# VHH binders against NADH dehydrogenase (ubiquinone) complex I, assembly factor 6 (Ndufaf6), part 32

Target 1, 289 residues: NADH dehydrogenase (ubiquinone) complex I, assembly factor 6 (Ndufaf6), of Mus musculus (Mouse) (a2ail4)
Amino acid sequence: SVAAASGPGIPGSHLYCLELLRKRDYESYLCSLLFPAECQRSASALRAFNVELAQVKDSVSEKTIGLMRMQFWKKAVEDMYCDNPPHQPVAIELWKAVKKHNLTKRWLMRIIDEREKNLDDKAYRSMQELENYAENTQGSLLYLTLEVLGVKDLHADHAASHIGKAQGIVTCLRATPYHSSRRQVFLPMDVCVQHGVSQEDFLRRNQDKNVRDVVYDIASQAHLHLKHARSFHRSVPAEAFPAFLQTVSLEDYLKKIQRVDFDIFHPSLQQKNMLLPLSLYIQSWRKRY
Short names: E, the ipSAE of ESMFold2; O, the ipSAE of OpenDDE; V2, 0.75 times the mean of E and O plus 0.25 times the DockQ between their complexes.

## First folded at step 14 (VHH; framework vhh_7xy4_2)

Design D1 (at its last look DockQ between E and O 0.01; V2 from the best seeds 0.00; counts 0 for: pae E 15.9 > 2, placed apart)
Fold by ESMFold2, look of step 14:
Structure D1 (fold): chain B 289 residues (1-289), chain A 119 residues (1-119)
Amino acid sequence: as target 1 above (289 residues)
Amino acid sequence: QLQLVESGGGLVQPGGSLRLSCAASGFTFSYYWMAWVRQPHGKGLEYIATIDSDEGKTYYSDSVKGRFTISRDNAKNTLYLQMNSLKPEDTAMYYCARLDYFSDELDYKGQGTQVTVSS
């Protein structure tokens, strides 16, 4: 048998996950370094899994190929829970995390199912649709992260839901200049209609007030989710706070876009925060989010 | 050593049928999505049919949908393509392929089997 002759896993699978994060999700890479040492490898595996799924839409030219890639991950997750993960570096590390922390299969499957539904090039119909997507992807990822940290708490899950929604909204905003350059706009159509804004306004990169008002409304919703999560921080166990380190970068973006009066195409929004490692380190010692 | 060996091609008249087979070895067949691709003479590769790892979902290009059926037998490590109502436009070299985990690129492709539809 392969288990008797070679042992489990792929050599260097953890290093593969770390390098993937360094290249494709640097903010999550930095956050994972601030987790308790025994949790860092598992946190990295979860974030690498998220990167693998997020890349499907951007890396395939045809929706049916994207659907095939999602079915690979569905089978990989099913096989992990039968102790037979595929020989793929991220799947191996995710399997190790599943076994170490008794991760809930439903959350892993919910992320895959939601990303599968979102393989098309269509804008969200409404803010609610964007928030549901964010809850099912980013929220589920945070629930798994709390399981890695050993946190079983309703207030922590409630905070994760709001922070996940804020993350999804900010991700949609941050990606808009890139998608517009490729003639794609995903911003919620109901908000655009409310302000008399069309998809073409973003494709032409208009900076008129009504376009900035669309961005304002969407960014304000992300801010409200962060405020809600913080309104009960006293009820959230401190052990959960590493899962919420991403709020540092969310706040940074929301402050930046406010300072440019919600001009989503302003060049300053694309610059990296060179102080992010320091800000995350300080936040990790404050034991708050 | 990883191998994909196609068979079952040949000359057939328009409206006829062929069944292609692909014998896989050197990897765990049941872990991978598999595809049939074809290359008409002087043209690029065309994905025509894909099947998931557990025989659950199948996908077809518009050019073959309703006429071709992809299937697999994981116990025999074999991929199949049933081709019905063949047209001269289906004339091509047909390849069995394994899909890459990280991209839509072929991970490995066999030597192919020629299908020629002519009267």
Scores: ipSAE 0.000, ipTM 0.201, lowest interface PAE 15.9, mean pLDDT 85
Fold by OpenDDE, look of step 14:
Structure D1 (fold): chain B 289 residues (1-289), chain A 119 residues (1-119)
Amino acid sequence: as target 1 above (289 residues)
Amino acid sequence: QLQLVESGGGLVQPGGSLRLSCAASGFTFSYYWMAWVRQPHGKGLEYIATIDSDEGKTYYSDSVKGRFTISRDNAKNTLYLQMNSLKPEDTAMYYCARLDYFSDELDYKGQGTQVTVSS
């Protein structure tokens, strides 16, 4: 008799998570719909959790407020493992997922901790630092997603790590125009220095060759990670594949950026791919990532 | 506008040599793998040589290996194909091709230059 975690359920908490994803992370929303039915709710909860954390950096004008929000989530995670989640819809759904799938607390905490550290408006010092951030956030999220899917496999973990890193890199690239509009640059400094590019070049939306070179190198690194992840395809259990559907979106962005010759500020890069749902479905059907 | 313009084709006797050039414009040449492909009359497109963007690593089909050399000058935005020991079987339209960096697929090809090997 798996004691139904009788915690005070928030009516509509699942729908809240879905709506949050639909609005803030449409790609994750679509991916979540392609999960096995018994895993969809948990997958959505995890992604919603990630969105809540990711929004802290963008919404906070003061670092102190950001820290407070992170503390809330730290406490929330601690409390949910004590069967006493806060009365917040995402936290409640996450708690249910934790109980259902015995999710590893360490991964949840790692995401929070890493995002807390990242609240500083500083550029990554190196490509490695960006990758580490990606591993600790997106990678951790993928590990948890694998747990939701009931997958415990070393090859799946390796694939997840690479995909997570690719995701982090692409996310950084994709957000560059937005950050630039806010007079922020987070691209790895070592790569910028290597090409003689300053942060100001990005703020001015410079399209010179050296700026494109920076974008090219960073995008190439993301591509390399995708290649590595895909190299494990034959060894990765098929049950893990839904967790990796995000590769479709990553590849789409990389193709788009190439088409504009790595002009990271090109307007086409901000356009939504209307065919993404179809592409995801096809990939899901083909059992590939 | 993306352009690849091939030159250097012509009529040559068996055993002769030709050097093809491809002038690239409208994109950052150094970002892309490049290839030479050829299409004999009435036949399909054949990949014959490929070169990396930066490292200069080259790949050849068995049909041209040891006879053809692909090279590039990124400063000049130019791709080259040195063709030695030409055979009648090498008669074809030769195309300079840009490869998609992320998919390795043929992305764009030029108008081509005709190579005819005939005694």
Scores: ipSAE 0.555, ipTM 0.830, lowest interface PAE 0.8, mean pLDDT 92
ESMFold2 (binder alone), look of step 14: mean pLDDT 86; pTM 0.876

Design D2 (at its last look DockQ between E and O 0.70; V2 from the best seeds 0.00; counts 0 for: pae E 11.8 > 2)
Fold by ESMFold2, look of step 14:
Formats: sequence, structure tokens, C-alpha cells
Structure D2 (fold): chain B 289 residues (1-289), chain A 119 residues (1-119)
Amino acid sequence: as target 1 above (289 residues)
Amino acid sequence: QLQLVESGGGLVQPGGSLRLSCAASGFTFSYYWMSWVRQPHGKGLEYIATINSDEGKTYYSDSVKGRFTISRDNAKNTLYLQMNSLKPEDTAMYYCARLDYFSDELDYKGQGTQVTVSS
């Protein structure tokens, strides 16, 4: 349970969130440092919340423990909006962000509900199912991030939806070697069937053309979403752009997987990008996404 | 290793036609959008046409629209450019290029094929 968890405690709740990001989501840690100073603490709270939820599926051996952790977060969110947050570091920082920015409860609940549904070991049935999952998790997180930045704009939300879908697809691709080592495959089954590819092909780490065709089709959808989000960048307020810094790492991965001819198991895909801090800094000066 | 081999160039009179071919190897041809570019002597590269990976969409520069047709055969790993109503201004070295859809980079490594429209 969360009640048994250790950490820096409540006086250090912000530092707890930063350390969690530094260790478990380094890319988000770097992005948060590039937000406007008055938004950095709230942005890190949102990303720490995402990390707490994302780790449930992979860190627990039983689905019932996962369900209990999701119920904790549902209750925590309800209690935050009654000004009674639980005594948990990420929940405290999230509550502060909720009060400071008047964050929309529905987006927080949508993330939790969607991750709860996805605790099973089943592959997505279709590309659309993966995209819906990404919209409800990563998209909702970006809508909240825009609220932290003070952006209430339909075009910004539209871009966030596409970038969220791209992020979810890339996350699914990135995680495939890890899940395959644990005899799990989550890639969309309809795409696999279309190319005559079975789950066993990924468990054997098969790199035949039809397997690479599956990865190509999925990666191409992520790229299409980024392209769509950028097609109307002139209509998106510049104050939204910090929320979209993650596109740097999305493009980095899509370039890397293309370089290895969509061999999702190629070892170069697992290497850290040592130039990422520089790339993010440069992107922050371009005022584009 | 990526290889693009252009062919089909030659000397042609104004108003004539020519069909260029590009044989691709060393990569999965069907994954990539493909383009033709040209370089007139002493000038920079000029974009001509692009075709998407599934043969469904084509794009042309204004200078060739209506006169040139890009096509591809994914089973043969071959890109084509049908050039009609040729003008002296079309004289150039023609290169096929792999368009990196994910990075917007053009990659052209071939020797090219010379098209000369006599004037």
C-alpha cells in the first residue's frame, strides 16, 4: 500500500517528487526544469503522479494489489478536492497544484480509470484501442499541464491530444523489449494479424520483414500524430509550448527506430541520449514544438 | 548499405519525353517516401516530386506540375519519373532520393542520370 511507503516525508514533498522523476522519468525531470519558474513545482507534481500510476502495472505481481493502489489514488483525488489530501508526498504536491491552478478533476480521474482498466496482461486489440488509451492517459496529463501553464485554448488542447497519442504509442514501442523478456506482448493485435505476425514472434525476438512491418505501421501512426499537431502550430499560443517539449524525445526515438530498420529489439534503442539535455534546451529557445 | 541507381537519362529535343528509373537496395523501399531532385549545372538542388510509401499521394513542384509524373513499384523496389513536354530549362542531373518521413531529410547517394534538352 501507499501508507507503508517511505520517502522524504511531507516537509520534503517537492524534493520527493523531483527525486522520483530524476530516477524514474529523467526526460520529464529535464522538461520540468525548462518550464516557467512559477509552474515548475506544479508540472513536476503532475509528472510524479504519472510515474506513480505508470509503475503500478510493472511493479506489482498481483492485479488485486494494483487495483488497491488505483483505488487509493481515486480516493486521494476525491479528497484533494475536499481540501483533505492524504499524507503522501506526491498527493500533497498534486493537491497544491490543484488548488493553485484550479485543475480539472475529470482529467485526473480519467487517467486513473484508464490505467485501472489496463492492469490486465492483454495486448491492445487494435491500433484504435492503443490510441484511446494514450488519449485518456497522456492526453489528459497534457490537458492538466496546459492548465498549469494557464492555457485555455482549443488548438492547444488539439495539439495535446495528438502529442499524447504519439507519446502513448512510442511508450508502447519502447517498452516492448522489456515486456517480451517477461513473456508479455502488448502491441496492437489487429496490426500483428494484418502482417501474419504472432505474439511468439516477439517472444523469440524475430526480426523478419513482416515483424518489422508491424513496428513500422505502429511507429508511422505516432509520427502522423506529431505531424498533425504541427500542422496548426501557428494557431497554438506560445505559452503552451513548454507542455510539448516531450516531442524532442519522441522524435529522437522515431529516428532511432527508423535507423535500425524498425528492429524493435536493436540494442541501440535502449541507450540513453546523452545529448537530450542540450536538445531540450535548444528546443525551448525555438518557441516551437 | 543504402544504394540508389538512377538511369534513363539522355539527350532529347524540346517537347520530347523521357522516363527515368531508380533502382533501390539496402533498405526496405516500401517504408519510405521517395523523391526526385535535380541539379542544373552550376546551381543548387531543386525539388521536383515526391510519392508517398503506398503509392497513394503524389506532390510536385510548380515548375514540373502537369508535365512530370512520379510513380513507384514497391514489388520491384523501383521509382520512376515520366517527363513529358521537356524544356531546355529541364536540363540537369537528376537524382532520386529517399525522403526520411520521420526527420524530413533527403538522402541521395547515387551518381544521378543526366537529362539534356537540346537548345
Scores: ipSAE 0.005, ipTM 0.366, lowest interface PAE 11.8, mean pLDDT 86
Fold by OpenDDE, look of step 14:
Formats: C-alpha cells, sequence, structure tokens
Structure D2 (fold): chain B 289 residues (1-289), chain A 119 residues (1-119)
C-alpha cells in the first residue's frame, strides 16, 4: 500500500504544473505528454520545479530577493524529504514525485545551488563554466527524470550529461537577444576573447563575422554534445528515451541558427516551431533521441 | 541571398584536365563543409568530393580518388575541384554543394557546370 502522501494536497496542483510548463516551457510541456502515463505527473513536477527556479533570475530586480527565493526552495526540498512540503503547488507535486520514485535529494539540491550561484549578472568565464552550469542544472534534472522512468544505467547517464550540456548551451544562445536587450551578456568570455568580440558587440547586436564566429563556436559545442549523446543510442535502454526527447528542439534551434548564418539576433530564431509537436511525436514513435 | 556559382566546365579529351571553381556568396563560407557532386545524364546525384570547413580534410569517392582534388580558399570564398586524367565516365553536370553543418546533408547546390569528356 503505497501510503498516499498524507500531506495537505492542493487541489489542482498537477494542473498548475502543466499550465506553468505550457506557458513558460512549452517544449518541456510537450515532452512531458509523451512520457509513460504513470510518469507524466512526476516528470511535469520536475520540470515545473526547474521553471520555478529558472524564473528567479529573470524576475528579480535585486539579488537579495533571488536569494530568498532560492532559500525557500532549499527549505522546501529539505521539508519534502521530511514529508512536510510547503503549501506550494509545485512543491507538493514534487514531493509526490520524490515519494513515488524515491528521487535522489542531491540532484534537486544541486539544481538549486547552481542556480543560486548563477544569480550574478556575470558572463561565463569559459565554455567549461557554461558546461558545468548545464551539467549541474539540466544534467541533474535529466538524472532525476531517468529516476522517474526507473532507469539506472551508466550509458543513459552519459547521454543525459551530454544532452544536459547541449541544453544549457542552446538555452544560453536562445536567451542572448533577451539578455542583450537588458544590457546583459552571458556568453563564454574565452570564446569572445578568442574572436576579438566584446560584450558591447552583442549589446549593439553586431552581425560582423567575428560575432558570428563566436556564435558558431558555441553552437558547434552544443552540436558535439548532441552527437556524443546519440552515439550511446544503442547502449541506452529504450525506457530512457522519453527523457531525451528534448534533443529534437535542440537540433531544431541549431538548424535554424545555421540557416541564418549564425546571426543570433535574427528574428526567426524567436519563432515557435509549429511542427514541434509532430516532430516530437515522430521521434517518440521511432524510439530515438 | 545564398549563391553558389560554378565555373570551369567544358569539353575535354580523355586524359585531359579541368579545374572547376565555385564562388560562394550570401553566407559565411568558412563555416560549412563543401562538396562537389555530379549528375550524369539520366543518372542520380553522386557525391564525389567533400572538404571540411577548417582543417582541409578531404573525402573522395572511389570513382575519382587519386584523380580529383578538392580544395578551398576561405579568404576568397571559393571551392575548387582539380580534375586530372578525365574519363568519358566523368561526363556529367557538376555542382558545388553546401553541406548542413549539423546534419552533413546537402542543403544547397549551385546551378552546375557541364563537363564533357569526349574524343
Amino acid sequence: as target 1 above (289 residues)
Amino acid sequence: QLQLVESGGGLVQPGGSLRLSCAASGFTFSYYWMSWVRQPHGKGLEYIATINSDEGKTYYSDSVKGRFTISRDNAKNTLYLQMNSLKPEDTAMYYCARLDYFSDELDYKGQGTQVTVSS
């Protein structure tokens, strides 16, 4: 008798998570729908948790407020492992997922810790730093997702790591126009320096060759990670594949950015792919990632 | 606008040589792998030579290996194909082709230049 999580249930907490994803992370929303039925709720909870954390950086005008929110989630995670989650819809759903799948606390805490560190308005010093951030956030999320799916496999973990890094890089690229509009640049400094590009070049939305070179190098790194992840395909259990469906969206962005010759500010890059649901479904059906 | 313009084709005797050029414009040439592909009359498209973007690594089909040399000048946005020891079997429309960087698939090709090897 899986003891029904006796915690104070919030009616509609699951729907809250889904709506949050639909609005803030549509790709994750779509992916979550393609999970096995018994895992969908937990997968959505994890992704919603990630969205809540990711929004902290964008929503706060003051670092102090961001830190407070991070502390809330730290405490929430601690409390949910004590079967006393806070009365917050995402926290409640996450708590249910933790109990159902015995999720590893370390991964949840790592996501929070890494995002807390990232509240600074500083560019990444290097590609490695960006990748580390991605590993500790997106990678950790994928590890948890694999746990939801009941997958314990080294090859799946390796694939997850690479996909997580690719996701982090692509996310950084995709967000660059938005950050630039706010006079922020987070792209790896080592790559920028290598090509003689300054942060100001991005703020001015410079489309010179050297700026494109920076984007090209960074995008290439994401592509390499995807390639590595896919190289494990034969060794990865099929049960893990739903966790990796996000590769479709990553590939789509990389193709788009190439089409515009790595003009990171091109308006087409901000357009939603209307065929994404179909592409995801097809990928799911083919049991590929 | 993306453009690939081939030149250098023509009529040549067996055993002769030709040098094809492809002028690229409308994109950052140095980002992309490039290929020469050919299509004989009534036949399908054949990849004959490919060169990577930065390292100059080259790949050849068995049909042209040892006879053809693909090269590029990124400063001039130009792709080259040196064709030596031409054979009648090499008669085809030759196309300069850009490869998708992420998928390695052909994503764009020029209008082509006709190469005819005949006595």
Scores: ipSAE 0.212, ipTM 0.662, lowest interface PAE 1.9, mean pLDDT 92
ESMFold2 (binder alone), look of step 14: mean pLDDT 86; pTM 0.867

Design D3 (from C6 with T50V K57R Y105S; at its last look DockQ between E and O 0.01; V2 from the best seeds 0.00; counts 0 for: pae E 9.5 > 2, placed apart)
Fold by ESMFold2, look of step 14:
Formats: sequence, C-alpha cells, structure tokens
Structure D3 (fold): chain B 289 residues (1-289), chain A 120 residues (1-120)
Amino acid sequence: as target 1 above (289 residues)
Amino acid sequence: QLQLVESGGGLVQPGGSLRLSCAASGFTFSYYWMAWVRQPHGKGLEYIAVINSDEGRTYYSDSVKGRFTISRDNAKNTLYLQMNSLKPEDTAMYYCARLDYFSESLKDYKGQGTQVTVSS
C-alpha cells in the first residue's frame, strides 16, 4: 500500500546520511549530487552504509567489538528484507532504497561478510587477495548502485568489477600513511617481498627506490583496471555512467602519486582537489568514464 | 595448472533437456567470471551464457534466453548449464571458459568441450 511506502522512519535520516558522507567520504557526497534526482537519495544511502562498515575497523579498540558491529549489520539487512529495519538512520535509508529498487540482498551481505574478514591488522597476502577484497566490497557496492540506476547490463557490471578493484587498490594506497602512523601496514606482502621491502620500511617512512617500486607496482594495477574498464566503454549504457563518476577521483590520485615518483608519504597526496566538483560536473556530461 | 573439464553432453530429442557440468581446478574459481560458449560444426564460437564471480548476476544470449540456466557452486568449483527445450540449432560443442575480463573471443582458458546433439 501507499501507507507502507510512507511508513515510519527516523526524522532527518537522509540528512544524517548526507552529513556522514560530507564529513567522511566527500568524494561520494559530490558524486551523489550528480545522480538523477530520483536516484540521489538511494545512492547516498548505499554510500553511507559503506562508510558505516569502513569505520568499524578503525573505530573499535577490540576485534570482538568489531565482530558485534558486523553482526548488527547482518541482522539489520535480514530484518529490512522482512520490512523491520532497526531504528538507525543509515539502516532506515538503506531499507527505503532496498524497497524502492528491489536491491539484491546478496550484494549487501557480501560487503558485510568481506569487511568482517578484514577486521584484523594483517596485510593482504597478495595483490590478488586485495583485488578480491575490492571486488567483494567496492564491486558489490557498484552493482547495487547500478540497480539503483535501473541498469541490468553485462558490460556495465563488468566495468563495475574493474572500477571496484581500482577503487579498492587506491583506497589501500591512500590509507597507508594514516595506518602507518598507527603502526599498521596493509599493502600486499607478495609485492613487498618481490622488492625486498618489509613492513618496517613503511613504518619508518623509508623513501628508497625499492619502496617506491612497491607503490608503483600496486598503483599500476589500479591503472590497468581502469584501462580495461574503459576499453569497452562504448558497450556500456549511458545510464550507468553516474555509478562510475568515482573514476575522476581515482585518476586524480593516480596522477598525483606518479608526479611525486610514488612517494606514498608525500604531503601533496593529502591535499584536497578544490576543482573536484567542477571536474565531476564536466565528466557527467562527457558520456565517458 | 588451469584445468576445465566439461561433461554431461549427449544425444537428445528436440524439446528435451540436458545438464552440463564443468569442473574447475588450478585457479581460485570464486575470483573469476565464468561462461559457457558453443561452437556449431564448421562455425565460430558463440557466447551463450555468462555468470559473475558469485551467483548473483547472469546473462544469456537471445538464442537461449528463457531455455538455458547458468549456475555455479563456488564451494565445489563447478559451473553448470541447464538446457531445456532443446532445438536442432543447439547442436554444438559446448565449452566452459574462465574470463579475466569480458570479450567476444576466447583465450586458452576453455576446456576440451562436451558435444550436444539434438536430433530425431
């Protein structure tokens, strides 16, 4: 009924999601503003959900507390498909998106399951393991975003898979200075071993060539994924392109890290791109990603 | 050592059904999109069904949509194709394939194939 579609919620839950994005994932906030008006609220809900899960690892002092947070979200997702979402602002907005677009539960659960596996302080064993994590988190998020846009297309989903992997790799690179300051390094161990680099080299902020070569190899994989996704862009429906606006930010970071010769600790990598809103707007009209 | 082994082909009457299986080994099956392709005698390869790295999204060519169902079991490293309402034009060698990224052509990532023959 119409009454079920207008059912109870938390006042200001949408504003809560927007503020969370503005503070914690500004790039997603900007991208969401460029979605079709009827999709914008649902896109914001998906991104806020991602932020809530991403924050668990760094916001809790014990792994057990992190596991309880993941169990909350698993139950929340189960309950929203039974029309009984918990009274939490992001969960309410996600439930509304699920109902409006018939979002696939499997993708929501896959994100939670993968984040749960990633609660420890261990580096990825390999580049492939990082890419798999990225596929299951960022890729799944993009599949859901395509569902919000009403896109059911093989090429769109294949592009989302590559862009998701690129996003996960770039996120790992971007976060390395922060994690290093907390004595944590997550960069793929197989790449480090290949160059004779240890975790301690990153903790000490070593800038020798072999350390920069590790960063180069990892960044090159993200670039390759973007190149692969773009190789078939003409086969991707234009309706999918809002889901891929994040490639502007990915390319920006990859160019910046190249300019500093892959010194992952260089201060310029922390500088905000004040032209990002304009770049995203221009990209939204180019019929490309 | 990548290995894909198709099975389940055979002779069937028009309107009949077959279920193909593909046992995968030598790689992390759950990381990859998988496909079924077919090659009618004397003709080129044709993609007929694609499934993403888990069981969440499937795609079919127009010639088989509504009649064939692709599925996978990542715990058993196995890909499946349920073929219903078979027609003589479905007669072909059927291969499973691993996809690193989607393309119209196959790489050496396909198996030996299993023959499906639909005739009276």
Scores: ipSAE 0.011, ipTM 0.456, lowest interface PAE 9.5, mean pLDDT 86
Fold by OpenDDE, look of step 14:
Structure D3 (fold): chain B 289 residues (1-289), chain A 120 residues (1-120)
Amino acid sequence: as target 1 above (289 residues)
Amino acid sequence: QLQLVESGGGLVQPGGSLRLSCAASGFTFSYYWMAWVRQPHGKGLEYIAVINSDEGRTYYSDSVKGRFTISRDNAKNTLYLQMNSLKPEDTAMYYCARLDYFSESLKDYKGQGTQVTVSS
């Protein structure tokens, strides 16, 4: 009975995490509900941690403030492993998860470090750079999620890597209209150059064939990663499957963008899938990802 | 700039009641979970009550459960703490706090505090 070190608990800290997810990352919220009961709190804590970090880039007008927030989380993680987490609801829940599951510190730190680097308003230089970012953020998060589930398996790790990369790419695509409205473009430059597309084309919401081709290539890469991840299905322990439920949402987006002929600015792409909860449930029941 | 200003503290007899208020400014109040924290003399900060942003869900520490009530008025950007059946053990500096990023000591996201003293 690991006496839950009654550190000065924040009442409702778990529910804070859930509400944060519900509001800011609804997909992750839904996925978290499908985890084994004993893992739900920890999974939610990890995802809430990720949301907190991800929001830094969007919420800060000054880079310095962003850096300060990242430093807070760096210190928080260090302090967690010294059993002295800061008095912040997500940090407290994350600390509990770390203790319960002996989470690997390096993955938490990698997520922070990579997101700190990403605070620079620079486009990815290449598809590889985007994939590396995805690996270091979403991939790391999935590795931690597998640890929460008690899974130590090479095939699961490979699947996690591919799913993480797919997630990063899709996230980049989904955010493109938002970034464009702010006169920012983060899509891989090498792919843009290959098709003769400039950043300005995206800022102008150009729907020319060459712009669509860029989107197609990037989306295709995400699809390939998803396919590879699924190819491991027979070799991946079933206990890992809850960690990979996000593939449902990824596939949904990729199908949607295809239907609109890779018009990344199409309004339908911003609409919530009302059937997503059902789809996730069915996938969970089928023990597939 | 984020500002939180607590008021309503004072001296009260055991069994008495107080109502604390916190005026918030410099941020969108309705977007954030809020909390009351207290610091007894010579002790650390402790969370005693938390309220969510939209639904008015409330959470309490065991030490104040059934005696204290946290509430908010988003239109007035104000947080409240109704304290009933006060005990000498409730003597502390009381702070309102925004729940998000915290400094090590909550200094950046709490007010200046209001002193509550329960004494016969």
Scores: ipSAE 0.048, ipTM 0.509, lowest interface PAE 2.3, mean pLDDT 90
ESMFold2 (binder alone), look of step 14: mean pLDDT 84; pTM 0.858

Design D4 (from C6 with N52D K57R L99D Y105S; at its last look DockQ between E and O 0.01; V2 from the best seeds 0.00; counts 0 for: pae E 7.1 > 2, placed apart)
Fold by ESMFold2, look of step 14:
Structure D4 (fold): chain B 289 residues (1-289), chain A 120 residues (1-120)
Amino acid sequence: as target 1 above (289 residues)
Amino acid sequence: QLQLVESGGGLVQPGGSLRLSCAASGFTFSYYWMAWVRQPHGKGLEYIATIDSDEGRTYYSDSVKGRFTISRDNAKNTLYLQMNSLKPEDTAMYYCARDDYFSESLKDYKGQGTQVTVSS
């Protein structure tokens, strides 16, 4: 009878997703609170799904275990489109979002497939490879978020693509001190080579000018993506703007790293922005992203 | 370095069909959105269809919706346009283009073109 009482759904699954976001992706937690009320639960489910996938690479010591976790999520997505989601709180909330908004299965699968390809410890070969990864993960997540908001629009999708790429680049930059402490560097190798910089320079936390120039080049690409997305903002339906609230935190990071002359290891980059909730709230009233 | 080569154009009767192909080289084809644009004689470029890097999104101009289908084969680095129910107003030079989001427009990354002529 317990199974019957637990039927489709898990008590507290939404709270589980919110707590996961609060702990592991606080910025997304705050952004989700500013979505239209009817969309908030679905938006948090999408971000919680992203957190679950992002954790796989760093939480398993064996690539084959990581592959098995990705296979779990592939089957979970297949099964939720057959109305048979697995008994896992994030999967349940994702399934509810899928049903409520008719979410496109291809986007969920594209995120999983791309994360699976990226389970190794190798740096991106090029800036373009990092951008493609960002498009397939963060871009796809934003396409799903636009579906939650009921937006089907070419300009909104173009903006989502650029913002997704900017997000992926910023995430790679922001995570570099953490990965370096674990003797891993993922920054694009072609940019490093152009400046005569090796992975060891990041492992040693070297902040010579050529190392900062690598960070500058990578950060400037994220800035260019945001600039492109904004160049056509008036063509983007206003209903899409909640999906793009994350640009506030992207701009915040890009300003901070510029202020420290692209010293990616500067302690100020790891400090929480106590004014972020206010900045997001103010931004939610603007007609721009 | 970047090379886009369109083919499959020709003379066709109204109501007929053609399938255009675009062979891409000099870049990682699977990383980019691609588009078909056309230029009727003496007129500017007209966007007609766009496809994302993985065929998950397709967009069509109102003038071709329901008649044209854009597709791609990333293993062959090839973009396609299936054109059905062709009309005389579809007569134009057809170009494939890489949809560059960074700093340039569709117009800067088009191929040499293939002529489509719809007439009796």
Scores: ipSAE 0.059, ipTM 0.565, lowest interface PAE 7.1, mean pLDDT 87
Fold by OpenDDE, look of step 14:
Structure D4 (fold): chain B 289 residues (1-289), chain A 120 residues (1-120)
Amino acid sequence: as target 1 above (289 residues)
Amino acid sequence: QLQLVESGGGLVQPGGSLRLSCAASGFTFSYYWMAWVRQPHGKGLEYIATIDSDEGRTYYSDSVKGRFTISRDNAKNTLYLQMNSLKPEDTAMYYCARDDYFSESLKDYKGQGTQVTVSS
């Protein structure tokens, strides 16, 4: 009976995490509900941690403020492993998860470090750079999630890597209209150059063939990663499957973008899938990802 | 019900040409990407070409690039594959498919296929 060291718990810290996810990352919220009961809090804590970090880029007008927030989380993680987490609801829940599952510190730190680097508002130079970013953020998160689930398996790690990369790419695509409205473009430059597309084309919401080709190539790469991840299905322990349920949402987006001929600015792409909860449940029930 | 009917296959000598057609019905053809896939005997399904809904964008596998041309006529709900410089390696059952590249269900939206045999 590992006495859950009732550290100075912030009452309602778990609910805070869930509400944060529900508001800011609804997909993750839904996925978290499908975890084994004993893992749900920890899974939610990890995802809430990720949301907190992801919001830094969007909320800060000044890079300096962003850096300060990242430093807070770096210190928080360090302190967690010294059993002295800061009095922040997400940090407290994360600390509990770390203790319960002996989470690997390096993955948490990698997420912070990579997101800190990403504060420079520069476009990815290449698809590879985007994938690396995804690996270091979403991939790391999935590795931690597997640890929460008690899974230590090579095939699960491989699947996690591919899913993480797919997630990063899809996230980049999904965010493109938002970034464009802010006169920012983060899509891989090498792919853009290959098709003769400039950043300005995206800022102008150009729907020309070459712009669509860029989107196609990028989306295709995400699809390939998803395919690879799924190819490991037979070798991946079933206990890992809850960690990979996000593939449902990835596939949904990729299908949607295809239906609109890779018009990345199409309004339908911003609409919530009302059937997502059902789809996730079905996938969970089928023990697939 | 979605129907895809392939035609134009046959026996051809190496270096020869064939033009495949696919008649589509049961869905709004002009709204979907379409693809050609092929399955050599004893081998898996190979994705070889795709075209966007507006007849503008085409993509090819490396194996057929420069030799095959995918096109469509939305008014006729027809997909085409012009195959030039055919090789024995191109021998396969060719299928027209709704390009569900992002769904594992490509298998569910293909026709009955047309056999192409390249033999001397």
Scores: ipSAE 0.022, ipTM 0.477, lowest interface PAE 6.7, mean pLDDT 90
ESMFold2 (binder alone), look of step 14: mean pLDDT 81; pTM 0.831

